# Ledger of designs, part 36: miniprotein binders against CRAL-TRIO domain-containing protein C365.01

Target 1, 355 residues: CRAL-TRIO domain-containing protein C365.01, of Schizosaccharomyces pombe (q9uuc2)
Amino acid sequence: MADIPADRKKIVQEGWSRLFSDIEQPSYIQKFPSQESLYVSFFEQCAFDDFDLTLLRFLKARKFVVTDSSDMLANAIVWRQQANLRSIMVRGENGLNQNFVKASMYFIWGQDKKGRAIVFLNLHNFIPPKNTKDMEELKALILYAMENARLFLDSEQNAAKGVLGLVDLTYFSRKNIDLDFARVFAETFQNYYPEILGQALIVGSGFRMALFEGVWSIGKYFLDPEVRSKVTFCKPAQVSGYVDSKYIPLSMHGQFDETKLYERAPPETAGIGKPENYEELDKEYVDAAKEFIRLTREWIYAAGKPQEAEIEEKRKAFKYECKKLWRKGVALRPPNIYQRLGLIDANGHVDWSKA
Key: E = the ipSAE of ESMFold2; O = the ipSAE of OpenDDE; V2 = 0.75 times the mean of E and O plus 0.25 times the DockQ between their complexes.

## First folded at step 17 (miniprotein)

Design z1 (from n8 with K23E K24R K78E L89F E92R; at its last look DockQ between E and O 0.90; V2 from the best seeds 0.00; counts 0 for: SAP 70.723 > 70)
Fold by ESMFold2, look of step 17:
Structure z1 (fold): chain B 355 residues (1-355), chain A 100 residues (1-100)
Amino acid sequence: as target 1 above (355 residues)
Amino acid sequence: SEELKEEIDKLREEVEKLKEEAERIGLTPETIIELILKLFELLWKLYRILKETGDPELLKEIIELMREIGKLLEELFELLEGDPEAREFLKRAEEILKRS
């Protein structure tokens, strides 16, 4: 289990203290169908990784200003419920617009030289939405993709921070450009999935790069400066400094052909979770969220006192059990393509030897 | 079309006028923000033309002008970043562009 950096313990305590105070306000609770749904959303937002490391992502995103960070996390918890993320993940890939799925706009496979999961952002396959219905279906696709990306960010399995986004401009054209959607994507990404991105490589040359740079002159301002600073522009020949040729696309003179993985993947099967299984899971999530809050308040109270070490060990063990409980929910869903390819096992753990 | 070429030429002329004005008149945080907002508005106008045109030569012209404006914006933001007294103006400019 990864630990809080020693110099960040106090600010994490302050962040949780502020968050717990905020989420107990009647005005906040009233944003949810029930208080139980608040706790379920809190658990699902945070427990995919160590709870404290999840909070640290929000702290980093707001330059360690506690009030801004806690507000950001509180907003993400509300958003998760309002966006119906659970229902998207329960319906699975078959529940998405199949034209968007088959376009293959987004795929995760392999690790870069720093151990980050590689996210192939196939912008040349992007289909701009034609109307409001298309926009909503495209948003659902993006949320499904980002929720699955969280499986690759478990700190215990991968000490590397974030993912490497790889954007191949070889076939990029004006037809793939929609700044209205780019704004929606940027807002979703940076407000609700902070610190997922470790680095983004924008790979191209000549006219393709010039086209991207022209549009980037507007789009970069949709992003927070910290996120913007993670973008690197390079030529195809330079990509080998970041990833093994095994993971460099054929278009960039590498060996990676993602179409063979799509051909190999078994079709999605129905999830094993029935309504009663999700009802019981929600009860477990609520109980775990309440226990985490109780243990964390105890930890905050014990700061600098003899019992602190004992409480810290108890919290560490409990957070580990929460990560397992979160993955129990993953196991109820229709298996995603990475599970069907054997990269992610039935418990939601990544086996990098399969990539 | 010829009408789109005329629009692009007008926007290029406006960019040149803004560059000349900035060189002649000393740049205060207030005038830097005003210039940033005007240049960003021109970028959005060019983007709309970029989506409308089917002419490869016009597309090249639009992209070149958008990249030029992008470099100007970076320079203006760097001026705000380099001035400790401009910190509040920097925050305001970034917030406005993020929401615009």
Scores: ipSAE 0.826, ipTM 0.937, lowest interface PAE 0.6, mean pLDDT 90
Fold by OpenDDE base, look of step 17:
Structure z1 (fold): chain B 355 residues (1-355), chain A 100 residues (1-100)
Amino acid sequence: as target 1 above (355 residues)
Amino acid sequence: SEELKEEIDKLREEVEKLKEEAERIGLTPETIIELILKLFELLWKLYRILKETGDPELLKEIIELMREIGKLLEELFELLEGDPEAREFLKRAEEILKRS
């Protein structure tokens, strides 16, 4: 497990202390159907990949302002429940709008030269929502995609910072422009999935790039400055500097045929999890969440005391068990496309040789 | 359409007026924010026209103007970032832009 940087230990402790205080407030608890659901949401938000690494992502996204970071994380925990994210994930890909799924607007495949998973954003395949229903279905697709993207952020498997977003403008046109959707996408991404993006490449040329730049004049302000700073504009010929040719799309004169990705994927099978399995797992999540809080408070209290080292090791071991417990929840779900393609196994191990 | 072209021409004139105003008015954090908001409103108008236009030449003009305004916005934001006292104003401006 990635250890907390020594220089960040104190701020992580402060962050946890503040968060725990906030989530124990009656006004916060009231936002959930039960206190147990709060702990489930907390566990699902934080336990993968590592509780402290999760907090560090939020801290970084808020420039290490503890109050802002804690509030952001608290809001994300509430949002998970309010957005019915569990239900989206339990239904799997087959529960989504199949036209939007088949459009292949978003998928992960391969690694960039820095070892980051590549997130392909095919804006030319974007189908603008025509109504509120379409928008909600697109939101569900985004949530499903982003939640699956977390599986590629396992610090034990990939030390690389976040993913590479690859936006292909090769076939981008006016019909693909929807700033309302872009806002929803940006807000969802930055508020609930902080520090997932390592870098984004906007790849295009000529009129299509100019068109994107025009709307970017507005859309860039939907992004937090930190996220915006990760966006780079480049020409197709420059993509080879970031990505190996085997993962560069055919549209960019690479070797990767994106159109075949879903064709190669076995169909989604039903999840093995029954309601009773989720109920049992949720009990384990609640117990684990409470124990993590207890251990973390004990750790904070032990600062500068002889027992500090012992509690740190105990807490570290417990966080690792929590990661495994989090993965049990994934194993109950319908297998995502990456699992079906053998890119991610049942234990959450990513096998890039399959890409 | 001729109507859309006229609208773009008016928007261009408004942009020029805002530039002139920015030159004449001592740029305070408050005035910068006002200019940012006005420019952003113009961008949204251009975006709406962009979505409606079928004329490739008009589309090109819209894109060019949007990019121009975008550059002006960046310059204005940079001015706010350079002033430590304006940090709160910058945050507020960004929040307004996200919600607009």
Scores: ipSAE 0.714, ipTM 0.879, lowest interface PAE 0.6, mean pLDDT 91
ESMFold2 (binder alone), look of step 17: mean pLDDT 77; pTM 0.698

Design z2 (from n8 with K23R K24E E52D E64R K78R K91R; at its last look DockQ between E and O 0.91; V2 from the best seeds 0.80)
Fold by ESMFold2, look of step 17:
Structure z2 (fold): chain B 355 residues (1-355), chain A 100 residues (1-100)
Amino acid sequence: as target 1 above (355 residues)
Amino acid sequence: SEELKEEIDKLREEVEKLKEEAREIGLTPETIIELILKLFELLWKLYRILKDTGDPELLKEIIRLMREIGKLLEELFRLLEGDPEARELLREAEEILKRS
């Protein structure tokens, strides 16, 4: 567990104070099937790595304006419940539209030169939704992908705070373009998974790049300016400045062929979690969420007082237990492809030596 | 196909007219925003034609126009950003484009 940067302590305290006030309002609680489901959603949103780092991501996304940041996080907690995100993750890869899964629209593997996980965004494999049902099923794929991507953001494993998105335009064409879906993707990513992206490389040249730039003239305005600033356009020859040749795709004259990894991966097996396991997990999540709130209020009250340091160490230890508890939920699900390939272990930790 | 070519020609003419308006000296923030909105609407019209056309030469022209409009939008936003009194109008324009 890393310490909160000293210059961020007060704004984190203010952010939590504001959030706790907001989520206790009857009008907020009424958005959930029960108050217990609110606490489960809060825990699932925030505990995956470090509660305070989660809040910091939302603070950064709103330029450290506390009210805007806390509102954004409160909205994400509601959204998680309303999107039925638990159900998507419990059904796993086999529960998704298999045409979309087989298209291999994205893959996560290896690290860039800054230690960020590489997300291969295979736009040339993107299948635009033909109707409302396709849109819903494609949204489920995004959520499944983003939830699994959170496992690569473990602050204990390195100082990296994001991913590198690698967009390969080599075979990109009009058939892969849908700005209505692009808006959905941008909204989901920005509003609910802030500060996951460290940088996006849009790699191509000639007609392929011109086509992308044409639609980017519209699509860039779906993105907040700070997210937009993380997008870099480059030619294939420039990718080696960001990514070792081992992870540069074959299309860009590198060594990376993700089809070999798909061929190696064992098929998905059923998750080990039974309904009663999830019922017990939810009770643990509720109890942990309430305890985090209690400890955090105690911490805020102790600011500048002799007992502050002791409370900080107690909070730090408790956050670590919450991180483990969150991963107990991961262990109940059908294993994702990275677990099946051995890149992610049973406790949800990445072993980069396997990449 | 002939109807798409005619529509592209009309949009090209409209883009040229708006480019001339954008080069006028002393544009107000409100006028800049009006131009931004008109140009963005043209981008969406071109995008919809891009989805319909199978003609490679029309596709190339559509892409060229969209990129030209995109650069002009960036120029207009830069003018708006350079005026501290236009801060609220800038925010409103960004929100309108995001929701369009």
Scores: ipSAE 0.819, ipTM 0.934, lowest interface PAE 0.6, mean pLDDT 90
Fold by OpenDDE base, look of step 17:
Structure z2 (fold): chain B 355 residues (1-355), chain A 100 residues (1-100)
Amino acid sequence: as target 1 above (355 residues)
Amino acid sequence: SEELKEEIDKLREEVEKLKEEAREIGLTPETIIELILKLFELLWKLYRILKDTGDPELLKEIIRLMREIGKLLEELFRLLEGDPEARELLREAEEILKRS
């Protein structure tokens, strides 16, 4: 597991202390159907890779202002429940609008030269929502995609910071422009999935790039300054500096045929998880969440005391068990396209040799 | 349409006026924010026209204007970033822009 940088230990402790205080407030608990659901949401938000690394993402996204970071994380925990994210994930890809899924507007494939997973954003395949229903279906697709993207952020497997977003403007046109959707996308991304993006490449030329730049003059302000700073505009010929030719799309004169990705994927099977399995797992999540809180408070209290080292090791070991427990939840879900393609195994191990 | 062209011409004139205002010496953080908000309003108007226009030449002109306004906005935001007291105002302006 990635250790907390020594210089960040104190601020992580402060962040946890503040968060725990906030989530124990009656006004906050009231936002959930039960206190147990709060702990489930907390666990699902934080436990995937490492609790502390999750907090560090929020801290970084708010320039290490503890109050802002804690509030942001608390809001994300509430949002997970309110957005019915669990239900979206349990339904799997087959539960989404199949026209939007088949449009292949978003998928992950391969690694960039820095070892970051490549997130392809095919704006030319974007189907603007025509109504509120379409918008909600697109939101669900985004949430499904972003939640699956977390699987590529396992710090034990990839030390690289975040993903590479590759926005292809090769076939981008006016019909692909929707700032309302872009706002929803940006807000969802930055508020609930901080520090997932390592870098974004906007790839295009000529009129299409100019068109995007025109819209970007507005859309860039939907993004937090930190996220905006990760956006780079480049020409197709410059993509080879970031990505190997095997992962560069054919549209950019690479070798990667994006159109075949879904064709190669086995169909989604039903999740193995039954309602009773999720109920049992949720009990484990609640217990683990409470124990993490307890251990973290003990750790904070042990600061500068002889027992500090022992509690740190105990807490570290427990965070690792929590990661495994989080993966049990993934294993109950319908297999995502990456799992179906063998890119991610049942244990959450990414095998890039399959890409 | 001729109507859209006339509208764009008016928007262009308004952009030029705002550029002149932005060049005035002694802009306060408050006046900069006002300019930012006006420029954003223009951008949104241009965006709406962009969505509806079928004329390629008009589309090019809209894009040009949007990019021009975008550059001006970046300059104005930079002016605000240089003022520590303006940081809060900048944050507020960005929030307004996100919600507009």
Scores: ipSAE 0.716, ipTM 0.886, lowest interface PAE 0.6, mean pLDDT 90
ESMFold2 (binder alone), look of step 17: mean pLDDT 77; pTM 0.725

Design z3 (from n7 with K23E L33I K78E K85E L96I; at its last look DockQ between E and O 0.88; V2 from the best seeds 0.79)
Fold by ESMFold2, look of step 17:
Structure z3 (fold): chain B 355 residues (1-355), chain A 100 residues (1-100)
Amino acid sequence: as target 1 above (355 residues)
Amino acid sequence: SEELKEEIDKLREEVEKLKEEAEKLGLTPETIIELILKLFELLWKLYRILKETGDPELLKEIIELMREIGKLLEELFELLEGDPEARELLKRAEEILKRS
């Protein structure tokens, strides 16, 4: 599960070789406040899962064209720094616009029949931005949501199946539509979080579905064809083929009522991380990023040579320690709702028995 | 509103004109691209009206037209996909629509 597919080893080596050359260029480094912040951003982008499997997501998104894939990842590393993702996650849910939080625009709970985490996309609760400030606050909300979703994407826990997006159109109306924001969401998702979507179900009938389809005639062109191919339109009665009744919303004659989970959730507490803890964490991230680069260059040099197997074993062990180090950083932040409900345990692992 | 109904009626007439053009045989790739761009422009105009109208009957008309244009766009893109001389034009059209 954690291993690079045998037919993809060489292209992963080429991808890392190209990326390392690019990120060491002075013109790239100057895009960051410091070289250390580059390494922190690199680590945070890649270490949530196996480093190589993270690169594979970018390779897949660019049809395994190495230059395009490496550029895409290099751009994501810059973007993570420029978007101030660390600050968003350190402030936590209480740092977001509380009207947007209370609207319950998305929620993650349970697994579909293929074992993918279910992301409930409650478009009928979406509040279109009224101005530039609202737009920035909505961007912060989706970044917070996507970063938390990464906890569900560890390949060792779920075989890299991605997520099932469930869009319930039962109460969808014109008031929930904003194509300007839809473009922002699509660009963020496709450019910086590639290959997390396994399938999206657009569920509805009658006028609600017709309304969505009308707007979709524009919005689908914001998406790459590969992403569009993962969208399935279906009627409520067909949802039981994808998910157990306990995860089907009440509106579709299932048992799932997320309001009971919101009522049960303990309130968010302050994160345990002090500024000194984040300073130490950043030093650990920098050291780990540099060591990963060093080991990976050794691996590339050792390709086809007797020492390759030894280096691969050292890289495997080190990548596992990097996943743990990344989760040490998660543990410093205010706990997200899934941690507060017990779905994500103290070590950052998902316990599906709690769903 | 009466102004919105008049605008919808004008857009419906333009959709019918472009639909007739799209159904002709022997379309060149350049003509197909022109039709795609014009149809997508009409979609954005209909979207603007969709955001403005509170009239349920106008909303139904807008949705109907947008769905109709959407299916026609799919057909036109399929024609370009089947024409090897149109590959560069297809790429350009997709980029224009993504940015528009």
Scores: ipSAE 0.826, ipTM 0.937, lowest interface PAE 0.6, mean pLDDT 90
Fold by OpenDDE base, look of step 17:
Structure z3 (fold): chain B 355 residues (1-355), chain A 100 residues (1-100)
Amino acid sequence: as target 1 above (355 residues)
Amino acid sequence: SEELKEEIDKLREEVEKLKEEAEKLGLTPETIIELILKLFELLWKLYRILKETGDPELLKEIIELMREIGKLLEELFELLEGDPEARELLKRAEEILKRS
């Protein structure tokens, strides 16, 4: 497990102290159907990849302002429950609108030259929602995609600690523009999945780039300044500087045929998890969440004391067990496309040789 | 349509007026925020026209104007970022923009 940088230890402790205080407030607990649900949501939000690394992402996203970071994380924990994210994940890809899934607007494949997973964003396949139902179905797809993207953020496997977004404008047109959806996408991404994006490349030329730039004049302000700073505009010929030709789309004069990705994917099987399995796992999540809180409070109290090193090691070991416990939840779900393609195994290891 | 063209021409005139106002009015944080809000309103109007237009030439004009306004907005935001006292106002402006 990645160690907390020594210079960030205090801020992490302050962040946890504030968060724990906030989530124990009656007004916060009342936002959940039960206190157990709160701990489950907390565990699912934080335990993967590492509790402290999760908090650090929120801290970074709020410029290490503890109050802002804690509030952001607390809101994300509530949102996870309110958005029925678990239900989306348990239903799997087959539970989503199949037209939107087949449109292949969003998928992960390959690594960039920095070892970051490549997130392909095919805006030309985007069909703007025509009604509230379509919008909710698109939201569910985004949540499913983003939650699966977390699997590529394992700090033991992803040293770059982010993804490369590759936005292809090659076939981008006016019909693909929806700022209302873009707002929802941006808000969902930045508020609940902080520090996932390492860099975004907006790839296009000519009129299509100009069209995007026109809309970007508005849409850029949907993004937090930090996220916006990660956006780079480039021409197709410049993509080779970031990505190997193997993973550059055919549309950008590369070798990657993205259309074959879903064609070669085995069909999604039903999840192996039964309601009783989730209930049992939720009990384990609640117990683990409470224990993490206890150990973290003990760790904070041990600061500068002889027992500090011992509690740090105990807490580190426990966080690792929590990561495994989090993965048990993934194993109960229907296998995502990456699992079905053998890119991610049952233990959450990414085999990039399959890409 | 001729109607959409006339609307774009009016929006362009409004942009020019806002530029002139920005030059004449001492750029205070409050004035800058007002300009930002007005420019965003114009951008949203242009966006709506962009969604409805079937004329490629008109679409090009809209895009050019949107990009122009976008540059003006960037300049105005940069002016606010340079003022520490304006940071709170900037945050409020950004929030308003996100909700628009």
Scores: ipSAE 0.703, ipTM 0.874, lowest interface PAE 0.6, mean pLDDT 90
ESMFold2 (binder alone), look of step 17: mean pLDDT 77; pTM 0.703

Design z4 (from n5 with K24E L33I K45R K78E L96I; at its last look DockQ between E and O 0.93; V2 from the best seeds 0.00; counts 0 for: other shape alone 3.056 > 2.5)
Fold by ESMFold2, look of step 17:
Structure z4 (fold): chain B 355 residues (1-355), chain A 100 residues (1-100)
Amino acid sequence: as target 1 above (355 residues)
Amino acid sequence: SEELKEEIDKLREEVEKLKEEAKELGLTPETIIELILKLFELLWRLYRILKETGDPELLKEIIELMREIGKLLEELFELLEGDPEAREFLKEAEEILKRS
């Protein structure tokens, strides 16, 4: 577990203090089916990597304004429950609209030259939703994708730099454009998954780039200025400055052909988790969430006192156990495509040597 | 269709009118926001035509106009960013465009 930067310790303590006060309010608790479901959602939101790093992502997203940051995190915890994320992940890829899955709208593979996971955003494969049902099914695909992307955001694997998004405009056309959905995606991305984007490359030239720039004149305003600033427009020839040829798509004269990976992937098998296993897991999540809160309040109380260092070490060890417990939940689910290809093991650890 | 071309021509005329108004008016934060809102409305109307047209020449014309309006919007937002007293107006404009 990484240490909290010394200049950020106090604001992290303030952020947790504010959050714990907020989630104890009756008006907040009433948003959940039970107090247990609140703690499960809190754990699932925060423990996937490091509780404190999760809070730091929300702090950064709100320019380190504590009240705004804690409110944003509290809202994400409620949203996770309301969006039924557990159900989506338990059903797996086979539980999604298969036309959307087969379109291959995104794929994660390899690392850029800064060690960031590469997210291939295949806009040219995007199928706009035709109605409300399509929109909801497409949202489920996005949530499945974003939750699996969390496995690539492990600080123990140098994920603090975020991901590189790569958008290939070679075959992009008007049929792939839907600004209503673009707004939904932008809202989901920046409200509930803050600070995962390190950089986005929009790669193209000529008419394809002009088309993208035309709609970008609207779509850019769906994004917060900080997110917007991470977008770089470049030509195919410039991509080699960011990404090794091994991961540059064939369309840009590289060597990467993601279709070979889809063809090689074993089919999804059923998850090993039965309802009883998830019931037991939830009990463990609730207990761990309560213990994290207790230890963190102890840490806040000890700030500036001789006991602080001992409590910090105890918290660090406990956060590591929580990270393992969160990954125990991953191991119960149907294996995602990256696990089936051998890039991610059953406990959610990435082996970049397989890319 | 001819109806879409007529609408594009009308929208181009409105953009030229707004550019002329921007040159002639004293630009206060209030007038800058008014211009931003009008230009963004024109962008949404152009987007709707972009989705309906099958004519490659109309598509090129729409894209050109959308990029032109996009540049104007960037210039107007830069004016708000450069004025510390306009910070609330900047927030207002960003929120309106995000939700529209």
Scores: ipSAE 0.820, ipTM 0.935, lowest interface PAE 0.6, mean pLDDT 90
Fold by OpenDDE base, look of step 17:
Structure z4 (fold): chain B 355 residues (1-355), chain A 100 residues (1-100)
Amino acid sequence: as target 1 above (355 residues)
Amino acid sequence: SEELKEEIDKLREEVEKLKEEAKELGLTPETIIELILKLFELLWRLYRILKETGDPELLKEIIELMREIGKLLEELFELLEGDPEAREFLKEAEEILKRS
């Protein structure tokens, strides 16, 4: 597990202290069906990768302002419940609009030259929502995609590098432009999945790039300045500087035939998790969440005391067990396309040799 | 359509007017924010026209104008970023833009 940088220990402690105070408020608890649901949402939000690294992502996204960061995280924990994210994930890909899934607007495949997972964004396949139902179905797809993207952010495998977003404008047209959707996408991404993006490449030329730039004149302001700073415009010929030809799409004169990705994927099987399994796991999540809070408070209190080192090690070990416990929840779900392709195993290990 | 072209021409005139107003009023944080909001409104109007137009030439004109306004917005935001007192205004402006 990645250790908290020594210079960030204090602010992490402050962040946790504030968050715990906030989530214990009656006004906050009332936003959930139960206090147990709160702890489940907290655990699912924070326990994967690493509790402290999760907090650090939120801290970074709010320029290390503790209040802003804790509020952002508290809001994300509430949102996870309100958005029915658990239900989306439990239903799997087969529970999504299959037309939108088949459009392949978004998928992860391969690594860039920096070892970041490549997120392909095929805007030319984007089908603008025609109604509220379509919008909700698109939102569900985005949430499913983003939640699966977290699996590539495992600090043991990809320490805080984020992903490379590769936006292909090769076939981009006016029909693919929807700023309302873009806003929803941006807000969802930046508010609930901070620091997932390492860099985004907007790849295009000529009129299509100009068209995107025109719309970007508005859309860029949907993004936080930090996220916006990660966006780079480039020509197809420049993509080879970031990505190996084997992962460059055919549209960009590479070797990667993205159209075959879903064709070669085995069909999604039903999740092995039964309601009783989720109920049992949720009890474990609640207990683990409470224990993490307890250990973290003990850790904060032990600052500068002889027992500090012991509690730090105990807390570190516990965070690792929480990561495993989080993965038990993934194992109950229908296997995502990456699992079905063997890119991610049952333990959450990413085997890039399969890409 | 001729109607859409006329609308774009009006929007161009409005952009030029805003550029002139910016020169005349001086660039205070408050004035900059007002200009940002007005320019953003123009961009949204252009976007609506962009969504409706089927004319490639008109589309090109819209895109060019959107990019022009976009550049002006960037310049205005940079002016706000350079002023420490304007940082609060910048945050507010960004929030307004996100909600608009």
Scores: ipSAE 0.690, ipTM 0.878, lowest interface PAE 0.6, mean pLDDT 91
ESMFold2 (binder alone), look of step 17: mean pLDDT 76; pTM 0.689

